VH-VL binders against q8ixk2r445to577. Designs and how they scored, part 3

Target 1, 133 residues: q8ixk2r445to577
Amino acid sequence: FFGMLQNKGLTDYCFDYNPPDENQIVGHQVILYLCHGMGQNQFFEYTSQKEIRYNTHQPEGCIAVEAGMDTLIMHLCEETAPENQKFILQEDGSLFHEQSKKCVQAARKESSDSFVPLLRDCTNSDHQKWFFK
Short names: E, the ipSAE of ESMFold2; O, the ipSAE of OpenDDE; V2, 0.75 times the mean of E and O plus 0.25 times the DockQ between their complexes.

## First folded at step 1 (VH-VL)

Design ab11 (framework fv_axatilimab)
Fold by ESMFold2-Fast, scan of step 1:
Structure ab11 (fold): chain C 133 residues (1-133), chain A 122 residues (1-122), chain B 107 residues (1-107)
Amino acid sequence: as target 1 above (133 residues)
Amino acid sequence: EVTLKESGPALVKPTQTLTLTCTFSGFSLSTYGMGVGWIRQPPGKALEWLANIYWNDDKYYNPSLKNRLTISKDTSKNQVVLTMTNMDPVDTATYYCARIPTRYSYGYFDLWGQGTMVTVSS
Amino acid sequence: DIQMTQSPSSLSASVGDRVTITCRASQDISNYLAWYQQKPGKAPKLLIYAASTLQSGVPSRFSGSGSGTDYTLTISSLQPEDFATYYCQQYYSYPYTFGGGTKVEIK
C-alpha cells in the first residue's frame, strides 16, 4: 500500500512529515495536517515488513516510537525492521504498534490546536482508524 | 511563462458587491494539487488572506469574512472569480490573486498577480 | 486563529550588514511557514517556504530557520535591492495568517 494515510475520525487530516531541513530528514516528529492529495510530505508506503516508510527523500525514513514515548518520530530505515518501527494495519483500520501494544490515535497536541498521531490504549474510536487514500 | 492578472472595478460604493476576476496562463487548475488564492492589502497595512480554490473545487474562506465571500473557477477559461458582498470603506485595498503550487504541502503562494486597487467610497 | 507576531516592525541597516527578522506563531506550526519580500508598489515575491527551503531564483544570501513557534529570516549581507517589507505567513491551518511585516530601510 502507498499513498496518503488518512484518519477516519479526523477526516480532513493525514500523516504529514515536513522536516525543517530537507538534507536532514530524521529525528523530527510526524504530525497530522490537512490532506492535500498531492503526495510529497504526505506520501507514505506501508511495506511487507510492517514499516511506514517515508521515501520522498534519501536516505529513506521509517516511522518509529522510542521506548516509553508516545510520539511518532522519523528514524532511518534498517535492513531488518526493528520492533519499534513495526505497525500492524488491521482490517478495522487500527494501526497497532507491536512493541508497545498500543494503537496510533489522532490527538490534539498538548497546549495547542494542532494535531499529531500518538500512541494510546487501543479502542474502537474512529480516531484510531486509518486508511491509505 | 506563468502569469496571473486581476481585473475588476477600481471604485465601489458602500453596500455594493465587488466582483474580481483572476485570469492566468502557463498553468491549469485541472492540474492535480494546484490552487489559486486571493489576498488583500489595505494601503500601508499588512497582507490578509481571503479565500482559496483548488483543482478539485475545494474552497476555503477566511472565517471573519466567510458570509461575504464566494470563490469560483472556470478551468476552461483559466479564470478564478472572487465575489465580496456589502462593501465598506474599510475594504479599500489592493487585491491580489496568487498561485498555490503542488508540492510538499500547499498553502504558500509562489506567483502573484500585479494586484488591482479597489477603493470603496461614495 | 493562529496569530503571527513579526519583529521588528522596521529597521535601518547598511549595505553589507547581517539582518535578522523574527516571526513567532501563537502555536506550533510545524515548519509550515513562508517568507515574502514586497517592494513599494509591487506584489509580494516568495523567498522561502517550508521555513527553510529557498525558492528557485532567490539569492543565497537569504535563509530561513527555526521550528515550532519561532522562525527567522536572515539576509547575510544586505544589498541595495533588498530595500523592502518582509512578511511571514503560516499555512499550517486555515485561516492562513500573515505577520505584520518588517520594513527594511537601506542606508
Scores: ipSAE 0.007, ipTM 0.606, lowest interface PAE 10.6, mean pLDDT 86

Design ab12 (framework fv_axatilimab)
Fold by ESMFold2-Fast, scan of step 1:
Structure ab12 (fold): chain C 133 residues (1-133), chain A 123 residues (1-123), chain B 107 residues (1-107)
Amino acid sequence: as target 1 above (133 residues)
Amino acid sequence: EVTLKESGPALVKPTQTLTLTCTFSGFSLSTYGMGVGWIRQPPGKALEWLANIYWNDDKYYNPSLKNRLTISKDTSKNQVVLTMTNMDPVDTATYYCAHGSRYTSYYYAMDVWGQGTMVTVSS
Amino acid sequence: DIQMTQSPSSLSASVGDRVTITCRASQDISNYLAWYQQKPGKAPKLLIYAASTLQSGVPSRFSGSGSGTDYTLTISSLQPEDFATYYCQQYYSYPYTFGGGTKVEIK
């Protein structure tokens, strides 16, 4: 599956990855930004290995969460997906991170007007429901 | 510009069903991101959230009352209706409807409230 | 369900005093917190949303702060019209839940 990964609660916001330059595609935080409908930096692939791939640039990036952390960061994809890069997109729209047993939630970044996806305890919130558009 | 007003019976007998109507103006429940919620407050007590309904017909209920609550909207009439079955004296409260939004995280809070309608449950 | 614990339940202060009300969530609510003011016989009025953003038309003496599980509402210089009960509310997840309220009396 491919497309813009949009939040049900923050309906104008999509997963967005805008690396500072093409020489360092990985290592930066995935953010949420206004959906523009043009793919590009908001175009992701959900794979059969349960990865969320950013394949707009080369080398391909895969969203990961390190043990004990709650932020989603871009790592290099591996031939076999490591556990920290596996997300289950469930029937109810929740995006479950298997290694941590937590769900991806749209959240406000500190005191700014910026939003980011973060791992949180799984709830019935629309902020934890995602769909590809 | 946004206004809401509750209407319904002032007195309900135990075991009866309460039906409350929220009539609003200044927005449409067909508008992307718009929602209406119901909150109640027993005399001298804290606020308790009951249910929300949104532009896309998404509905959310307080799980402590879920088996008793139904929320619906009539977009053409600018109305939201809440029904609550099996009323009990403990359900005596002022009932409010309020405007909210899921458009952005800032607007999920209830920014405009109706005046409230007092419902007394007594035999 | 997320439980909201608000303190104190009541306080009395003089005009011009700084007043602080606290609200604690049973889990991280990521700043999805609102503060309401309710005067006797009236509907609640939204003061602050997203933990720290002041609603338009609300006097600047009201401010909100905090993150994670712990939040505060501050009135920097209490005025006579601030006599009211104040409620915090999380809108991070359903069901939405309110604190028990803090009644502020002006001496």
Scores: ipSAE 0.006, ipTM 0.522, lowest interface PAE 15.6, mean pLDDT 84

Design ab13 (framework fv_axatilimab)
Fold by ESMFold2-Fast, scan of step 1:
Structure ab13 (fold): chain C 133 residues (1-133), chain A 122 residues (1-122), chain B 107 residues (1-107)
Amino acid sequence: as target 1 above (133 residues)
Amino acid sequence: EVTLKESGPALVKPTQTLTLTCTFSGFSLSTYGMGVGWIRQPPGKALEWLANIYWNDDKYYNPSLKNRLTISKDTSKNQVVLTMTNMDPVDTATYYCTRIYGKSYPGYFDYWGQGTMVTVSS
Amino acid sequence: DIQMTQSPSSLSASVGDRVTITCRASQDISNYLAWYQQKPGKAPKLLIYAASTLQSGVPSRFSGSGSGTDYTLTISSLQPEDFATYYCQQYYSYPYTFGGGTKVEIK
């Protein structure tokens, strides 16, 4: 399914990706921003390979977490999803990152008042609960 | 073709209420994600954002002008109205209405009206 | 509120010169930055949005770059019609805020 990926705890915030260049969609951090509905920067697809795809531009981007990091960044999608691009959207709304064994949490960015999705130890917090809208 | 045009009085007296109307064509505020904003520019100074209204009637106001601004829309007439109370000479400026691009909500201002000069004096 | 500091406040350059204008936000704005051109007596015109995406119809000599808090507008080969004041604007957080402007004068 696809749409806006919204946070249960930060009720007005959705996954958002605003690439600097239409032809250079990789390498930047995914953020959380006010949900505005079906728009380019907030439109994601959850696939059968457990990818979160950014389908608005070609080539398609896939959200990934690099080894040792806790931030979500945009990579190019691959024919077979690598482990760092796999997220299990669980029945309770948790987004579990298989390679790190951690959950995606809505969190405050270290140097600002803005919000970002970060990997954290899994808890039952609403800030770790996500749903497509 | 997207066009926007501001209309309203050129001269207002201190303490009066200013009412400006933005009439637009080439898009609709029934379109998901679409919005209209108001921005002003005093002579020789920088741009200052005033207010935004969106397709779903969400409204945002500059806090420095809180309680003086009201924004509303008439989607069927393609109009957005800004009201500003208790005008002061310091509010003398060119006032612009702008389209907010829906796919970038919260968005940037992709088309601007020509602006209307409002002078506040006795 | 997010403060936008723009530099320089003015510059003079010759036709054909490369011109660089910078904009610094008081906090990370995640590329939610637009650049506008305003010619004397006219309304601003959108040049760039999302920090680096060129608006349709804008000449390719204009480009935007940067990330986080620091952003740059570049005109690769200044033309006579580029005489104008340029403004950056963040649309990351309400209230929306503009830089103080950079006036570009052709020598």
Scores: ipSAE 0.012, ipTM 0.646, lowest interface PAE 8.3, mean pLDDT 87

Design ab2 (framework fv_axatilimab)
Fold by ESMFold2-Fast, scan of step 1:
Structure ab2 (fold): chain C 133 residues (1-133), chain A 123 residues (1-123), chain B 107 residues (1-107)
Amino acid sequence: as target 1 above (133 residues)
Amino acid sequence: EVTLKESGPALVKPTQTLTLTCTFSGFSLSTYGMGVGWIRQPPGKALEWLANIYWNDDKYYNPSLKNRLTISKDTSKNQVVLTMTNMDPVDTATYYCARIGYKYSGYLYFDYWGQGTMVTVSS
Amino acid sequence: DIQMTQSPSSLSASVGDRVTITCRASQDISNYLAWYQQKPGKAPKLLIYAASTLQSGVPSRFSGSGSGTDYTLTISSLQPEDFATYYCQQYYSYPYTFGGGTKVEIK
C-alpha cells in the first residue's frame, strides 16, 4: 500500500509530514492536515515489515513512537525495522502499534486542540480507522 | 501574471438564485495542488469564506450556508462557477474569488484575489 | 468551527510608529494562519502565510509571529500606504474562518 493515509472519522484530514528544517528531515512530529491529493508531504508507503515510510526526502524516514510517548515521530529507517516502528494495518482500517498494544487515533493534543495522530487504547471509533487514497 | 475576475448580476431579488463566474489566467486548475475559493464581504463587515474547489474536483462548503451553495469548474475555460440559492437581503455583499496556492510548507491559503463583484439583494 | 478573535478592532497611529495587531484562535491551528491587507474599495492582499512567512513583494517592515492559538502581525515603521484594514485567517480546518478585522487609521 502507498498513498495518502486518510482518516475515516476526520474525513478532511490526512497524515502529513513537512519538517520545518529542510536539512533535518527526522525528529519531528507527524501531524494531520487537510488532504490535498498531491502526495508529497502526505505520501506514505506501508511496507512488508509493517513500517510507515516517508520517501519524499532522502534519507527515508520511518514513523516511530518513542518510549513513554503517544506521539508519532519521524525516525531514520533501519535495515531491520525496530519494534517501535512497526504498525499492523488491520482489515477494518485500524493501525495497531504492536510494541505498545495501542491504536493510532486522530486526536487533539493534550496541550492544544490541533489534530495529530496519537496512540490511544484501541476502540471501534472511526477516528482510529485509516485508509490509503 | 496571475489574474482573477468575478462576473455576475449586480442586483438579485429575494428568493432568486445567484450565479457568479470566476475567470482566471496565469494558472490552470489542471495543475496539481491548484484550487479556487469564494469569499464574501457584506458592506463594512468581515470576510466570510464560502467554498473551495481543487484541481481534482474536490469541493468544500461553509456548513452554515447548508445546501444553498454549489461550486463547479470548467478547466478548459479557466472558470469556476458558484451558485447560491434562495437569496436574502442579508446576502448583500462583495463576492471575491481567489486562488488557493500550495507553497511547499504553507499549504492552502489565498495568494491572489479577484477585484470583487458587488451583489445587492433587494426587491 | 474555529473562532478567530482579532484585537484591537481599530487603532490610530502616525507614520513611523510600530503597530501590533493580535489574532487568537479558539483552538491550536499549528501556524496555518494568513494575514491580509485590505484598502477601502479594494480586494484583500496576502501579506503573510504560515504565520510568519512573508509573501513575495511585501515590504520587510511587515512581520508575523506566534504559535498555537496566539498570533501577531507587526508593522515596524508605519508608512502612509499602510493605513488599511488587516484580517487574519486560519486555514487549518474547514470551514475557513477570518478575524473581525483591525482598522489602522491615521492619527
Scores: ipSAE 0.297, ipTM 0.800, lowest interface PAE 4.0, mean pLDDT 89
Fold by OpenDDE, second read of step 2:
Structure ab2 (fold): chain C 133 residues (1-133), chain A 123 residues (1-123), chain B 107 residues (1-107)
Amino acid sequence: as target 1 above (133 residues)
Amino acid sequence: EVTLKESGPALVKPTQTLTLTCTFSGFSLSTYGMGVGWIRQPPGKALEWLANIYWNDDKYYNPSLKNRLTISKDTSKNQVVLTMTNMDPVDTATYYCARIGYKYSGYLYFDYWGQGTMVTVSS
Amino acid sequence: DIQMTQSPSSLSASVGDRVTITCRASQDISNYLAWYQQKPGKAPKLLIYAASTLQSGVPSRFSGSGSGTDYTLTISSLQPEDFATYYCQQYYSYPYTFGGGTKVEIK
């Protein structure tokens, strides 16, 4: 699967990665942004290694969850996907992070109108449903 | 060369509907990633975004004016039309159409602007 | 809505001066920030997008910086043609919003 990763509950919002330096793409947080279907900021790929890859840049980035965090951060992809980069996109649209045993949820940033994907306890909320478009 | 040009009435009476047309060249709204927006500016004041429309017919409106605005496109004519109902003297402004800038980064800013058309609302 | 606050609202400067304009967003806009230049009776002109990327054809004396909520437009050496009003604009979320503008006048 590849393309825009759109949220079902938070209508018209997609995974978005906009690093301040295109030559340094790691270490920043993945956010949610209005789906526009353009450019490289919203193009992701779900791989057979259970990675969510940001492969419009070289070297390729893979979404990871750092220890103790609930945010999605861009790391470099590795030949063998590390445990913190493994996600299961289930048939029901839920995006499950294997290591944390939590689901990716579209959420509002605290004290902000900005939106980000965050790890939360798995529910049947549409805000935890995702699909590639 | 990318160009945009606004056209419509220079004078509108209160409560009437304003219809503005943006005619552009140098690009097409059939092209993936293209969009056109409307922005207005009252005399001596700041810019205010009104609405955007994209190649895939996605539309976005300023919520403060949402119920009064309608944006549409005619790709074959390279035109975008904005209608605004129930005009009031407070709506007096220069109205601009602009292309949504697209680079591979996917940024949705305005990279090319029309010259603007002054619309005065007066009885 | 995201509020964009520009400072100062106006400033006086001389040719050759370093000019700095600040734009603060009411929330994190993640570098989805553009700067425009507008001269009297003319349409705005795009200068910078993505907070720090210079639009093609714009002189290198213009630069943008910042992150999160705070952004800056800098003119390293003001030229006669640079006297104008400048606006910042966020395009992180709808509705798009502009700053109040900064008028750069001749001292």
Scores: ipSAE 0.013, ipTM 0.651, lowest interface PAE 9.0, mean pLDDT 91

Design ab3 (framework fv_axatilimab)
Fold by ESMFold2-Fast, scan of step 1:
Structure ab3 (fold): chain C 133 residues (1-133), chain A 123 residues (1-123), chain B 107 residues (1-107)
Amino acid sequence: as target 1 above (133 residues)
Amino acid sequence: EVTLKESGPALVKPTQTLTLTCTFSGFSLSTYGMGVGWIRQPPGKALEWLANIYWNDDKYYNPSLKNRLTISKDTSKNQVVLTMTNMDPVDTATYYCAHSKLYYGSGRYFDYWGQGTMVTVSS
Amino acid sequence: DIQMTQSPSSLSASVGDRVTITCRASQDISNYLAWYQQKPGKAPKLLIYAASTLQSGVPSRFSGSGSGTDYTLTISSLQPEDFATYYCQQYYSYPYTFGGGTKVEIK
């Protein structure tokens, strides 16, 4: 699967990665932004290793969640995907982070009107349902 | 050679809407990674970032002013337009547009600036 | 929002002096810091980005250093054309924020 990863509940928003430095594409938080339909910074690939890859740039990035955290951060992809980079895209559209036993939810960023994907307890909310466009 | 130039009214009355246009050359907002930002500076004070727009129409606003700001682009005319509603004397400032390169989705410092346009808000 | 504090707010110096200007971020900005020079009545000019990378065409007497929250702009031997106001800017996260500026004046 590949394309723009769109939220079912927050229907106009897609996964977006827009790091602040052209020389460093890893270490920053993945955000949600209005879907523009052009791919590029909103183009992700879901791999057979259960990775969400960002390969618009070199080196290729893989979304990860560090232990004890709830934010999705861009890390370097590894030849064998580590557990913190594995997400299970389920038939109902849930994006399940197996290591933490939590689901990716569209949520407001603290103290702002912007949105980010965060790990939350799994619910049947449309804000936890994702699909590739 | 990258050049930018701001245009708009020099005088605005309180409560009116300000519309500023940035006209540029030497790059295109259809090119991957290209962007334009708006920054203002009240007389004798520091620089304040207002908004950025990118090739893919992604828009970012200063949260303190977001309810008042709209940024848009016309790629075919090489123009970016900033609109600011409900002007107040405190908004008196020189307004700059600047090139903000987004190389592979990164880099957001301002490498080329317009000359600035002074906007005075008074009755 | 990330707050950027510059010190000093102004300084007086003579041609040939070594000048240092400090910029402190309220949180770690991982070297996503730019320095600008602004002369009276003119637009800012980019001097340095990524904390220490000199913009093409900028004289080598300008240098940037620092990491984490604390950054410094150094002018190794001040020239007459360097009398200006200098601003730091973080671009680690939105909203982008600038320091209050440091005015370098003739002594």
Scores: ipSAE 0.000, ipTM 0.539, lowest interface PAE 12.0, mean pLDDT 86

Design ab4 (framework fv_axatilimab; at its last look DockQ between E and O 0.06; V2 from the best seeds 0.00; counts 0 for: pae E 7.3 > 2, placed apart)
Fold by OpenDDE, look of step 4:
Structure ab4 (fold): chain C 133 residues (1-133), chain A 120 residues (1-120), chain B 107 residues (1-107)
Amino acid sequence: as target 1 above (133 residues)
Amino acid sequence: EVTLKESGPALVKPTQTLTLTCTFSGFSLSTYGMGVGWIRQPPGKALEWLANIYWNDDKYYNPSLKNRLTISKDTSKNQVVLTMTNMDPVDTATYYCARTRYGDYYFDYWGQGTMVTVSS
Amino acid sequence: DIQMTQSPSSLSASVGDRVTITCRASQDISNYLAWYQQKPGKAPKLLIYAASTLQSGVPSRFSGSGSGTDYTLTISSLQPEDFATYYCQQYYSYPYTFGGGTKVEIK
């Protein structure tokens, strides 16, 4: 699967990554932004290694969750996907993070009009349902 | 088990400052993402959100009352304090503290509430 | 501010009835909606969050649905303990706002 990764509950919002430096793509937080399909910021790939890759840049980036955190951060992809980069996109649309045993949820940042994907206990909420478009 | 309990004066005179304390257990405001909010309800009326405070000391206020409200926390005591200045009879209400979470700004556990009457 | 309008303000029903309460937001709140139950002299109790997710411990006869600006709380078969006032709350943006409430009374 590849393309825009869109949330069901937060309609018209997609995974979005815009690194400040094209030559340094890791270390920043993945956010949610209105789906526009323009450029490379919203193109992701779900791989057979259960990675969510940001592969429009070299080296390729993979979404990871750092220890003790609930945010999605861009790391470099590895030949063998590390545990903190493994996700399962379920048939019901849930995006399950294997290491934390939590699901990715679209959440609002209280301090702004922005949204971010966060790890939360898995529910049947549409905020935890995702699909590629 | 998560519990919250409000404490403070039951009677306040007009123009005085109300100070309420929320004492909670079963969770900590040192935990990432945790928050506590205050909500009030005039007798026979709907609920009104007042303020939230989070583990990182971020504070948010209802803009309609922002200039009158101050929220603070003492993590070591598991307490959150709300002060409201220049009280008026219209502020007569049951005041609740409740647990919330960053990103999920609903309230899953509530105190029993404390009735505050503003009267001369 | 986002205004939450509940309807009806009150209704009478009998045990076993299907009860439907509506909450309309003044703008799209993208399912960031919670439902509470409040009995006289008691604090509100969370029933549903994220528009349709049932809070742990809440009976399955309660359900939530909707999207955009329109949301519904449904009690499939009203029980004696369900006579109470129900409130919706948006948490799409602050100030977080509640509906005016719906009192469910015994017929």
Scores: ipSAE 0.887, ipTM 0.953, lowest interface PAE 0.6, mean pLDDT 96
Fold by ESMFold2-Fast, scan of step 1:
Structure ab4 (fold): chain C 133 residues (1-133), chain A 120 residues (1-120), chain B 107 residues (1-107)
Amino acid sequence: as target 1 above (133 residues)
Amino acid sequence: EVTLKESGPALVKPTQTLTLTCTFSGFSLSTYGMGVGWIRQPPGKALEWLANIYWNDDKYYNPSLKNRLTISKDTSKNQVVLTMTNMDPVDTATYYCARTRYGDYYFDYWGQGTMVTVSS
Amino acid sequence: DIQMTQSPSSLSASVGDRVTITCRASQDISNYLAWYQQKPGKAPKLLIYAASTLQSGVPSRFSGSGSGTDYTLTISSLQPEDFATYYCQQYYSYPYTFGGGTKVEIK
């Protein structure tokens, strides 16, 4: 699957990543932003290795979560996906991070109009349900 | 088991400064994303959020009270301290500390509350 | 600030009744809504978060629903221990704000 990865509970928001240049593709946080329907910085691919790939730039980025953290960070994709880059998109729309056993949730940054995806204990919340458009 | 407990004076005179301490167990403010907040409730009235502090020492205050409030933490002691200046009789309330988390700004475990009366 | 309006301010019901409490936000809060139960002389207890997710240990007779600006807490079969004041709280935008409360009195 590929496209814009949209949240069911925060209905107008999509995964979004816009690194400043090639060297900056690694280490920046993935955010949520108003879905614009044009791909680009909101275009992601869900692969057979359970990666969420950002193909807009070379080298390709893969979303990862560092140990002990709850934020989704862009890393470089590997030939074989490491465990911290594996997400299971389940039939109910939950996005399960295998290594941490947590789910991706749409959350608001405090004192800001910005939203971010964060790892949280899995619930049946619509804020943890995602789909490709 | 998560527990929180407030401590501080029960009576404060107008214009004085109130200092409240929240002592907790069963979780740590060294844990990524973890936070503790303060909420108050005047007798017979609704709940009012005051301030939050997080694992990374980020602090957020209710704008209506920001210039009067200071929140701090001692992670090694499992304590969060709230200071409120220039107390007034309208600040009479039960003060609660409660656990929160960055991104989930609701409060899942609460202290028992401490009643603070502001009177001469 | 986002204003949270609860209705009714109070109600009386019999054991076994279905009780509904409404919470209305002054703007869309995208399901960032929690419900609390407060018994006399006690601290609030979290019942529901994310509008409809039940907190662990909370009886299944409690449920939350709604979207946008309008949210409802339902108690499907009122029990004697449900005598309490219920508060909603939005956590969409800081400062976080609570509703005025709904007092449920069992006859």
Scores: ipSAE 0.595, ipTM 0.891, lowest interface PAE 2.0, mean pLDDT 90
Fold by ESMFold2, look of step 4:
Structure ab4 (fold): chain C 133 residues (1-133), chain A 120 residues (1-120), chain B 107 residues (1-107)
Amino acid sequence: as target 1 above (133 residues)
Amino acid sequence: EVTLKESGPALVKPTQTLTLTCTFSGFSLSTYGMGVGWIRQPPGKALEWLANIYWNDDKYYNPSLKNRLTISKDTSKNQVVLTMTNMDPVDTATYYCARTRYGDYYFDYWGQGTMVTVSS
Amino acid sequence: DIQMTQSPSSLSASVGDRVTITCRASQDISNYLAWYQQKPGKAPKLLIYAASTLQSGVPSRFSGSGSGTDYTLTISSLQPEDFATYYCQQYYSYPYTFGGGTKVEIK
């Protein structure tokens, strides 16, 4: 799949990545923002290796979760996907992170106007359901 | 090269309104996600966040300074302005402007700061 | 408000020492944590964001770690230019709050 990765429960919000440096896409957190389809910030590819790629930029970025963390952060893609970069987008729309055995949930940071994807125990919540458009 | 510079009065009297201007270069507030914030530091003390403004004109203020702060921008001039009303000697501090981004509310580039003393 | 508690408030160390500074948040901040270095009379300089990611141009002797409420800045081998005050900052929710600082002094 390729396109905007949208949340079912948080209507009209998409995965978004806006690194501060054009030359350094690694190490920043993925956020959620109103879906707009402009530029390269909201276009991701889901690959046969179960990666979520930010590949409209060279070098390509892959979404990862570092050990002990619940946030989604950008790493460089590798020839063979590391375990921390593997996500299963299931038929029911859940986005499962294999290594942590947790699901991606749309969440609002406490007392913040920001929404972020975070790993949480898997549920049937619509806030854990995702689809490409 | 990203730079920011604060300008404004070095001395204000109690009850006066402080107006500070941040002039910056090397980035624009027309750029998706960009923001500028203000932070102060009383002499010998810790940093305190004051306010942020973003490219889309969203604004956030420290709740402890409710009704005293106003932040605005002029994107064409690369300027951000902070006003703080009813100044008191406890507001004596170095005031910094700094670059931030929506979603990542840390400050990657800072101005040199401007010292503001509030005294009779 | 999320309170950030740094320890120690000061320490003395020699060039070449490994230095560890800790920062505790009053609640889980999910790695929304930055570290800054400030030298006397100068503005803070960003060292680390997202708890563990080095800002561009920061020497690799600086590292960050931690999760949840407990975070650590480590300097693996102190250099003369590293004598400064270090601050943590949470950016999980506003007001975005800073720790009280840790002053690293020459022993």
Scores: ipSAE 0.019, ipTM 0.656, lowest interface PAE 7.3, mean pLDDT 88
OpenDDE, second read of step 2: ipSAE 0.886; ipTM 0.952
ESMFold2 (binder alone), look of step 4: mean pLDDT 94; pTM 0.953

